# VHH binders against q9lmt1, part 53

Target 1, 351 residues: q9lmt1
Amino acid sequence: MLEKESDLTAMEKPNNKHAADSFSSEDLVSPVKKAKKSEEVSGGGEAVAAVGNREAEEDKPSFVSEEKKEFLVEADVAEDKGARHTMEDVWVVLPDASLDFPGTLRCAHFAIYDGHGGRLAAEFAKKHLHLNVLSAGLPRELLDVKVAKKAILEGFRKTDELLLQKSVSGGWQDGATAVCVWILDQKVFVANIGDAKAVLARSSTTNELGNHTEAGNPLKAIVLTREHKAIYPQERSRIQKSGGVISSNGRLQGRLEVSRAFGDRHFKKFGVSATPDIHAFELTERENFMILGCDGLWEVFGPSDAVGFVQKLLKEGLHVSTVSRRLVKEAVKERRCKDNCTAIVIVFKRV
Short names: E, the ipSAE of ESMFold2; O, the ipSAE of OpenDDE; V2, 0.75 times the mean of E and O plus 0.25 times the DockQ between their complexes.

## First folded at step 19 (VHH; framework vhh_7ocj_1)

Design f6 (at its last read DockQ between E and O 0.35; V2 from the best seeds 0.70)
Fold by ESMFold2, last read:
Structure f6 (fold): chain B 351 residues (1-351), chain A 125 residues (1-125)
Amino acid sequence: as target 1 above (351 residues)
Amino acid sequence: QVQLVESGGGLVQAGGSLRLSCAASGSISSSYAMGWYRQAPGKQRELVAAIYSKGSTRYADSVKGRFTISRGNAKNTVYLQMNSLSVEDTAVYYCAAEVETEDEETGFYYTEYHWGQGTQVTVSS
């Protein structure tokens, strides 16, 4: 495509010419499955149970199963305005996200909302999304992946519905993209609208076959999200059926590049949606950490580049708060990211 | 499989110029970043220049103002224009790209770096 592409960089993204997008048939880039049917369960062996039949030790607890282990979740955020006059990124870091909804399932929540046209939509999402997800029935006692995904989906729908009412009353047009994580016990849910990205650092299973690992455990940078752009086939189809026009610069009505967001009130009639992609995976010893970032971070870091940077700092023993700060400092100060830059690093430690 | 092939290296007198090219085969259009690294004998491999998917560029301090990275229009090629060369620029120059691949185990995509074989640049006095 010649109208909006002046160099090879624009062709690296999925576009309508390639059908190289994660929403359609086979091509250069295969789609990411919504459901993770092939997610492995931690621990591969049978649980070992010991029975203590000594009279003085009858209350001694037996050995517990080793199939799944408790994980400590440590997370922190860093942000920087970059070269912009305003800061429109908003974040949530809640290692204990139970709020007024107690239960036996661990519940953690992390999010980045990248505001555009102002920060009002991002602030609204920060204040309301997690509560709306909890109220929609996010499991707190018995984990059920389908119920969790439905609660997240309903939470996004309700949040946008209420946000749009506020947008009408207040006369504003703000919008926001989102990348969100919920952790329920050992199951991680990732949801996104727009172009913020979540990346998982995961140990490679192929190195278990005797391959030499030079300096440590090799990590894959798994991209858990797909960007929602107006030029991508499924997004474009929805927009065009709603009467929207995608201009030569790839923007809806010449203005909005993303095809999904909270808010953007005047674009909702043209097919801009707040419906998220939702994926889930199980925590095992292989999942090391996640990086959530706005598009400012990923402007100057590829996923593998970022995973390597974070891994090096964690191996040096740095706390996650220092790691997140160093990641954003590298992006802004050394790599000269011009946009707002926000990153959340979420570390999984086996106990 | 993605393959990167460098060209344009050689012997140049100090103060001269060279233009390196890196041609990618196949599926490079899904890259997050492409760039050039160099390694002189006895030194670690270092970044020289990178260009990211949205066009942002990054340069090592030692080459800033002298080197320019660019992409070919609608083509699987990246270039490094090297001006005002000095003896300290002598090294093997490697093209690198960070590319998406489907992870068959999880069904998500992962990324990894792919490297060229390298091209020698020698700057003589």
Scores: ipSAE 0.752, ipTM 0.887, lowest interface PAE 0.7, mean pLDDT 81
Fold by OpenDDE, last read:
Structure f6 (fold): chain B 351 residues (1-351), chain A 125 residues (1-125)
Amino acid sequence: as target 1 above (351 residues)
Amino acid sequence: QVQLVESGGGLVQAGGSLRLSCAASGSISSSYAMGWYRQAPGKQRELVAAIYSKGSTRYADSVKGRFTISRGNAKNTVYLQMNSLSVEDTAVYYCAAEVETEDEETGFYYTEYHWGQGTQVTVSS
């Protein structure tokens, strides 16, 4: 019986060289210029004649009000159970996500949680993550990218902590991956754990004329997320240092494929983390739309393929709700996705 | 530069079989999908078969049960086994790959389709 060792050639995903912005804190010690005591020289009062002050009309600097190029955000979701017995995916679509934390900054929130081993972890994350991010100090008045990222990190940490407590008390072991978006004014934050993805459709050229010429330069399908799988070198190293074993099938303890998730209570000791990767970018006229999807969507769509599919439907003038439904229908019915399939389409419109 | 090279096309009689091969080379960090498309004279290019990174496959309805797409043992190789060929299968067959590339402007990765030059498949009656 020849055991065919299936050499699962580990696809070395390229190391994202995170440019560590070495914030060299050069403490610019501003030298305290000593105020020299200028002396009192008493010079005399010659009555220089009242030359008529022609009030030079101070050319009031035309404050070119930088017309805050406001972006409208339209979003919708579709889901399909596929061939699965249950739907373990849950989603959030909040064009106004301020909740009890009002502020001058627009706040929108979108998320997909893909549950595994059940739906309970995904449902818990849906209920608590955004609130925990807000409570952790997500900016509401002044946009600060560092503050926002810190709030998202703490929100994920707090959500997983509370989820694990519920997992213990409830006697369940469910986990969930996540892809999350926050839009603060014109700044987009993308956070993920696991293998759910966010893809941005971006124009390659600034057409100066603002005419999205129908003869469209193909939108670039930018992948804003990296998957967290146990087989990936950095994730594998963490798991192995924690005493976890990755089986020949690429799964932690032969069971879990992802290396980051909410919940998965029994795998936390083996280095499973709920720490997200977080990226941020500014909305410009080049950002056309974004697709959030669970792993089921991305099993049967590549990023460029999905962008092309959505772009075609949007060019037909279809509403985002119809676009999202058609995307998921294509995945499940035409492309025969066997898993749960959830997608959020977010369209950016310049006003 | 990413290159796709097709092989295995040719002339075959109706009811015969062919096996197309495609090898992708160049700066390929990741491939999301590889596939085969065909274009018959006076027709639009159409999908024949695709295989995704997780191993999911799709086929055109016209080729289901006759054609099989598979990955090679080598990275970025794909095969199309074509059985029970008919005159209607006569076309230029193109290999395609959706490949991930680093976006220098954003520091992210993006994906795009790359195409082979095509290989002629002719099925005689």
Scores: ipSAE 0.880, ipTM 0.957, lowest interface PAE 0.4, mean pLDDT 88
ESMFold2, look of step 19: ipSAE 0.718; ipTM 0.880
ESMFold2 (binder alone), look of step 19: mean pLDDT 79; pTM 0.783
OpenDDE, look of step 19: ipSAE 0.838; ipTM 0.941
ESMFold2, fold request of step 20: ipSAE 0.752, 0.736, 0.707; ipTM 0.889, 0.883, 0.864
ESMFold2 (binder alone), fold request of step 20: mean pLDDT 80, 80, 79; pTM 0.790, 0.785, 0.773
OpenDDE, fold request of step 20: ipSAE 0.879, 0.874, 0.873; ipTM 0.956, 0.955, 0.954
ESMFold2, last read: ipSAE 0.739, 0.749; ipTM 0.882, 0.893
ESMFold2 (binder alone), last read: mean pLDDT 79, 80, 79; pTM 0.782, 0.784, 0.774
OpenDDE, last read: ipSAE 0.876, 0.876; ipTM 0.955, 0.956

Design f7 (at its last look DockQ between E and O 0.29; V2 from the best seeds 0.59)
Fold by OpenDDE, look of step 19:
Structure f7 (fold): chain B 351 residues (1-351), chain A 125 residues (1-125)
Amino acid sequence: as target 1 above (351 residues)
Amino acid sequence: QVQLVESGGGLVQAGGSLRLSCAASGSITSSYAMGWYRQAPGKQRELVAAIYSKGSTRYADSVKGRFTISRGNAKNTVYLQMNSLSVEDTAVYYCAAEVETEDEETGFYYTEYYWGQGTQVTVSS
């Protein structure tokens, strides 16, 4: 039933205006000065003898051609579906990526895409990402790190845009994480979205003799990627600002663990992004090898553990193909990884 | 600096049980793995058990079914429940952790292993 009531109040205005001030002018001018003149003097012609100019052989600076320390890149991949019914991982191994886009800069490309909700997003990224990065202006003649990073960013953006269109038209909702490497001459670019990782094995000291680490010093396991998960403070804040809810299990809307991925079209409105983190570094004699791995590998290997495992096998003189296979076999069979497991091992050799 | 402190070692009769505890302290941003190694006299140090960040575990074949590694409720704690102990399990047990550290030279992160001082486990016949 009951109806009521009413009121009211309105208030008020205020104004304030001020003010203009102007300040001015001044001139200062000055001055010109002056002329002075003189004078002539003439004198004499003594016939100083023709001291034979010994042409100093200009020591042509021996351009010590900085022998461009060329690095040979050897890489291979292994994969195992583990205890899963399907393999949702896909990979790219292109030690020479110059065939599609010729240039003076050596270009190598390596990637792992870990699919979730299906394989279609990972397969789409495999097919299009590298081409989109090249088309976005990845340097091929003159290396510019800023230009390269911009091309990678645009390549990821364009790949996700096209993938989302395909996802709509195809009626699928798959997503994919990624870890990607581009090597332009001696410059390495690492890009990731999600929780796939790149680990660099680096020597602590440059042994003067250019020989790889004597048997005793462990390689430093440098993690070149950061995970993008909704539970991490920065990603959490970003997702929450986009209206996403993170469940007690750390999942966006109770379903998605990663905060960055290709695809996941239903989660884009909640702040899931395909914007990668990008790191760049120069290859030196200290860089021994890299390990790219999906989340399944890193579930049962720490970075230093994986580096130690690979280092041991390489010291045994095993080929990179055998090393990658043994790494994945160790993960799945010995360490009982239950997920899909994919690894790329990239070895840097000085020539 | 990261420190690992072990406890729970001692003398036990064959067929008995022990529970080892390890607590990691210091500037730990993240740990990728924690585990237990052992070294018997005149033998090499060997992995006993490890637990990874996502909860996956691994065991040496010699301890499978007898030993259980678990995380504590506290951050950076790990336990090793050792059941059905034998004289062959006599060793110094070391806690280990793979910990992430910022690399001041590169601005990246790297991981390294830290070790405890060890705790003696002696199994009598």
Scores: ipSAE 0.823, ipTM 0.936, lowest interface PAE 0.6, mean pLDDT 88
Fold by ESMFold2, look of step 19:
Structure f7 (fold): chain B 351 residues (1-351), chain A 125 residues (1-125)
Amino acid sequence: as target 1 above (351 residues)
Amino acid sequence: QVQLVESGGGLVQAGGSLRLSCAASGSITSSYAMGWYRQAPGKQRELVAAIYSKGSTRYADSVKGRFTISRGNAKNTVYLQMNSLSVEDTAVYYCAAEVETEDEETGFYYTEYYWGQGTQVTVSS
């Protein structure tokens, strides 16, 4: 009876819409507390408020200003080999990602590629993915969510196709997971293959009215990505239909834990896919920042823990460059993460 | 619903040992971490030890080498073995777990902490 196996609970539940993860850490977290700035109507079917506020034309300038919610996007990355001899993580930070594709929509791009078996697949993805997404028709003039998602999907497909050709000619079997963000004006797109994670720090619906407790209202740490592992039902089904064997250790053919990646040439015949999950959301005053991280970061930080750590430093007035550096330093130096560790912090500031 | 229940606290002489246990009442479907925090009078709550779902452990510098966190034979149980205790270890010790919760508004998951009521540890000189 004593010494039973504990905690057989799965770490992640599949959800056709998307799995999500969590709120702030034990550290002190307080959203900004200010006097009410204006009569803000930010959605949610507030018909009674609209009727009550139907004043003369003097009301128009206030509502127009609030409807024109412009954001500055500030981001930076930090990386560390950890205890590994090699660094196989690769990253992209492009606050202006227009390249040679002019247009009126803001275009920003951020990505982490976690290489395995070498860094060649990650480096190829860094060089080609965003260009392939633009070439596939990522909107630059009129935002259309379905068109954007289609372009991202085709960009992943094309990038893997070209990568596999290079892998054959070069005789290598490198692979890479990806977590990617595109920001088009006020819309954020998140795409992933593998087990890197994107986490959004978001205020609660009651946070705008002030604290409900003496401790304050912490930010929620919402997980925007779902890991792709061979053991999960949809992934397992695809692998087994292709003749792949999932060993008792949960790895495809005893070797590959992830079920989606760029490259991994010899595993593609067993159902390893480069097809991403893609999600989108609108930026409002509630979205404070995002953290993108490879699995090395998340080995020693839960999502709410990381959000709390970042929020504390931002409240101290530290620049995003310092925040990202301290997050990775904490993971590697203090928490002794053993793998490569890379994190991108993306801060949304209202203008 | 999930409740965390601590036991094993009490009074001990400096240099002695205690073993804390934490059992979940209810079921935990998934968690990123479980662990122990402590709070001495007039101080902020601080991490003591954590164990992550993949088996990695983390310790505060002040307890490393003296304390050991482990999972128990009973489902949803963690232990903290505390050796070589000193007066500075006197505090209320809280069990905590970071658990996935579905966010009804967005349909994504978020994590949140569940906390025990705490168990007092007092080390006499």
Scores: ipSAE 0.569, ipTM 0.807, lowest interface PAE 1.4, mean pLDDT 80
ESMFold2 (binder alone), look of step 19: mean pLDDT 81; pTM 0.798

Design f8 (at its last fold request DockQ between E and O 0.42; V2 from the best seeds 0.71)
Fold by OpenDDE, fold request of step 20:
Structure f8 (fold): chain B 351 residues (1-351), chain A 125 residues (1-125)
Amino acid sequence: as target 1 above (351 residues)
Amino acid sequence: QVQLVESGGGLVQAGGSLRLSCAASGSIHSSYAMGWYRQAPGKQRELVAAIYSKGSTRYADSVKGRFTISRGNAKNTVYLQMNSLSVEDTAVYYCAAEVETEDEETNFYYTEYHWGQGTQVTVSS
């Protein structure tokens, strides 16, 4: 039944315009001259004896050329689809990632993209992200951390923009999480969206190569990434402000677990973002290796557990290709990972 | 400091059951895994069971089908239900947790294993 109606109201106004002010002028001045003068005075020529100053040979400071301790970077990848019907993970291993952007700075790139709802978003990111980061001005001659982070941010933004256009035109809805590493000379940049992780194995002390103190100080497993899940307080607040609902199962709209990803075009309006967290650190003698992994790896390995596993195999003298394969094999076959499993192992060797 | 408190150990007859409990407390940002290890006299410490953050589990082959690891309702709690116990299961059982802690040097987080003091399980013939 109940009707009611009405009201309209309209108001109003106004204008205001002004003004251009012109601040002008002033001249300030020139001047002056002054000139003088003369005088002569003559005096005498005493022949002070040439005491032979033995120039002390200044000990030229031996420029100990700080031999730029060059780090060799060795990396490899392993993947297994596990119990899944399809492999939705995609990876990048580029020890030389300079491509058409040459420069004096070493440029290496490593990434894992974990696809969900399909593989197309992960494949698109693999094809375009690094090129978009380079095109955005990733440093190639002079290392600037702020410039590098800005280039990575813009590369992620541009990649997601182009991916979403492709998603619309292609009629697909795939998304992808990412963990990405760039090594510029000795500076490491780690960027992530979603729940893929990078773990650094770091020594507590500088391993001088000579004194293998037999007391094998356990490597510290440093987690260089933060997960972006819809249930996490900061991400939850952001998603809710965008009108997204987190269901009792911890998923955005009951479907998506992560709050940041490439693609997921239907969830962008609910605050899903492709903006990465970015961290940077300097390579030192304390940095032994890194493990990049998809969520499937980290379902059956903790960071310290994975570091211990990789460290043991590296101490056996195994090549990084064998180490990465054994890590993924352990995850899938021995630990019964039910998801796709991808890992990149990056070893830092002092030369 | 992170502490793990174990309970539920004791003497049981062969074919009997025990339930071990462990609670982790202290400065824990997150937990990646919790598990049970055991050490019999003159043997090395061995994994019995583990449970990961997403609920994946693993068991030693010797305990499959007899032991069940589960999370508690409380945060950072884990249980080990042990059924069909044998004399070979006699050991000190240790709770372990891989926990995340802030690294003061780097302002990142790192993970490490913490261990309980152990609880004695004795199975009589």
Scores: ipSAE 0.876, ipTM 0.955, lowest interface PAE 0.4, mean pLDDT 89
Fold by ESMFold2, fold request of step 20:
Structure f8 (fold): chain B 351 residues (1-351), chain A 125 residues (1-125)
Amino acid sequence: as target 1 above (351 residues)
Amino acid sequence: QVQLVESGGGLVQAGGSLRLSCAASGSIHSSYAMGWYRQAPGKQRELVAAIYSKGSTRYADSVKGRFTISRGNAKNTVYLQMNSLSVEDTAVYYCAAEVETEDEETNFYYTEYHWGQGTQVTVSS
């Protein structure tokens, strides 16, 4: 069952279709305390973070419990430069993401990092974020949604802290947005900073009635993420209070459109944050697949359009590897996406 | 609730031009795409042109170079300029928009397409 955990509430929409803004009478306090310099770096697992696999154990499904529903998770990625000179997107596909943190909970991890101003921030996040999340206490034995969200939040904070140290020493200004997924047993966690997006394809309630012969099963395209742009009210408020200026083109200091990202060192003083939105939901029979995509994909696909495209190919029996490749090929070759284009398709299959 | 109203259809001679307009009621800032589809007699509805929230455009191969999609100043209106029309362009033209709706079951948003009632375009030989 899809369920949004109450620890984080940052899914506000930027449009005027909702009750817009309540007056707040609280005076804000601006703490001046500086972060202490870290003498410890948690990047020791960098060689294993991208593809770490463990020796497989044999499956013995002879006496499966009837009290639990289980899902097989199949996923793959595709990428294309589009019309750009370089590729600054990076990705993670780890159906078994345990690394050196074994446990009884299934652990899977998927991510897209959309680099800007270079690829160094995106590569750093690829190497370090998941390890930092595990090290911060991502549950491996007993599922606890609040503990998982806290570990993810701390992982983002630590990753950006360490990244900014490298940015200073290396003299670079690279940044990256992120859309990330962790699956712990049957619970899915989605975290994002910036304008990459995650979409869930979910069966409608009409199919529950069983009163109709269905030739097709249309899926709702559930948007699991909210974009973080400098022009959006909460983001704008933080930026302006930090002394940032949002120009008529919607960019902070005329340069940066996103309001949250890893890196972007010179913009951190103007309120650019690496604090993610984090949401969770339970897998049931209704959740069919997810699509993660960078801004390039969503420039030429709306969420329902993409879900329909993927659903059609899955119904034709195509494997997820082919489906992800076809989705990116459609975006780049047929729809002429100009930006780097990366997509991950994650399929949930009943056993 | 978003409602889409088309105008500008009619009868035109081959080689002529028409400009279709689609006005959306309500806020379209949550729209991911707006565009035009058409359905000729005995045929399935097909995409003609789309414009996405960031300004990217897409055209069916049969209309490239002849049709142009654009947005009005307030971004609640979408236009389709149709030049060099031929009999094969005869169809009912529908405005469509992909819009966010709150999902009562999940507290997330989902998207769905909203459609206008259609406007007839007839091209005489």
Scores: ipSAE 0.725, ipTM 0.884, lowest interface PAE 0.9, mean pLDDT 81
ESMFold2, look of step 19: ipSAE 0.717; ipTM 0.879
ESMFold2 (binder alone), look of step 19: mean pLDDT 84; pTM 0.831
OpenDDE, look of step 19: ipSAE 0.848; ipTM 0.945
ESMFold2, fold request of step 20: ipSAE 0.679, 0.661; ipTM 0.863, 0.851
ESMFold2 (binder alone), fold request of step 20: mean pLDDT 84, 83, 84; pTM 0.835, 0.830, 0.833
OpenDDE, fold request of step 20: ipSAE 0.870, 0.868; ipTM 0.953, 0.952

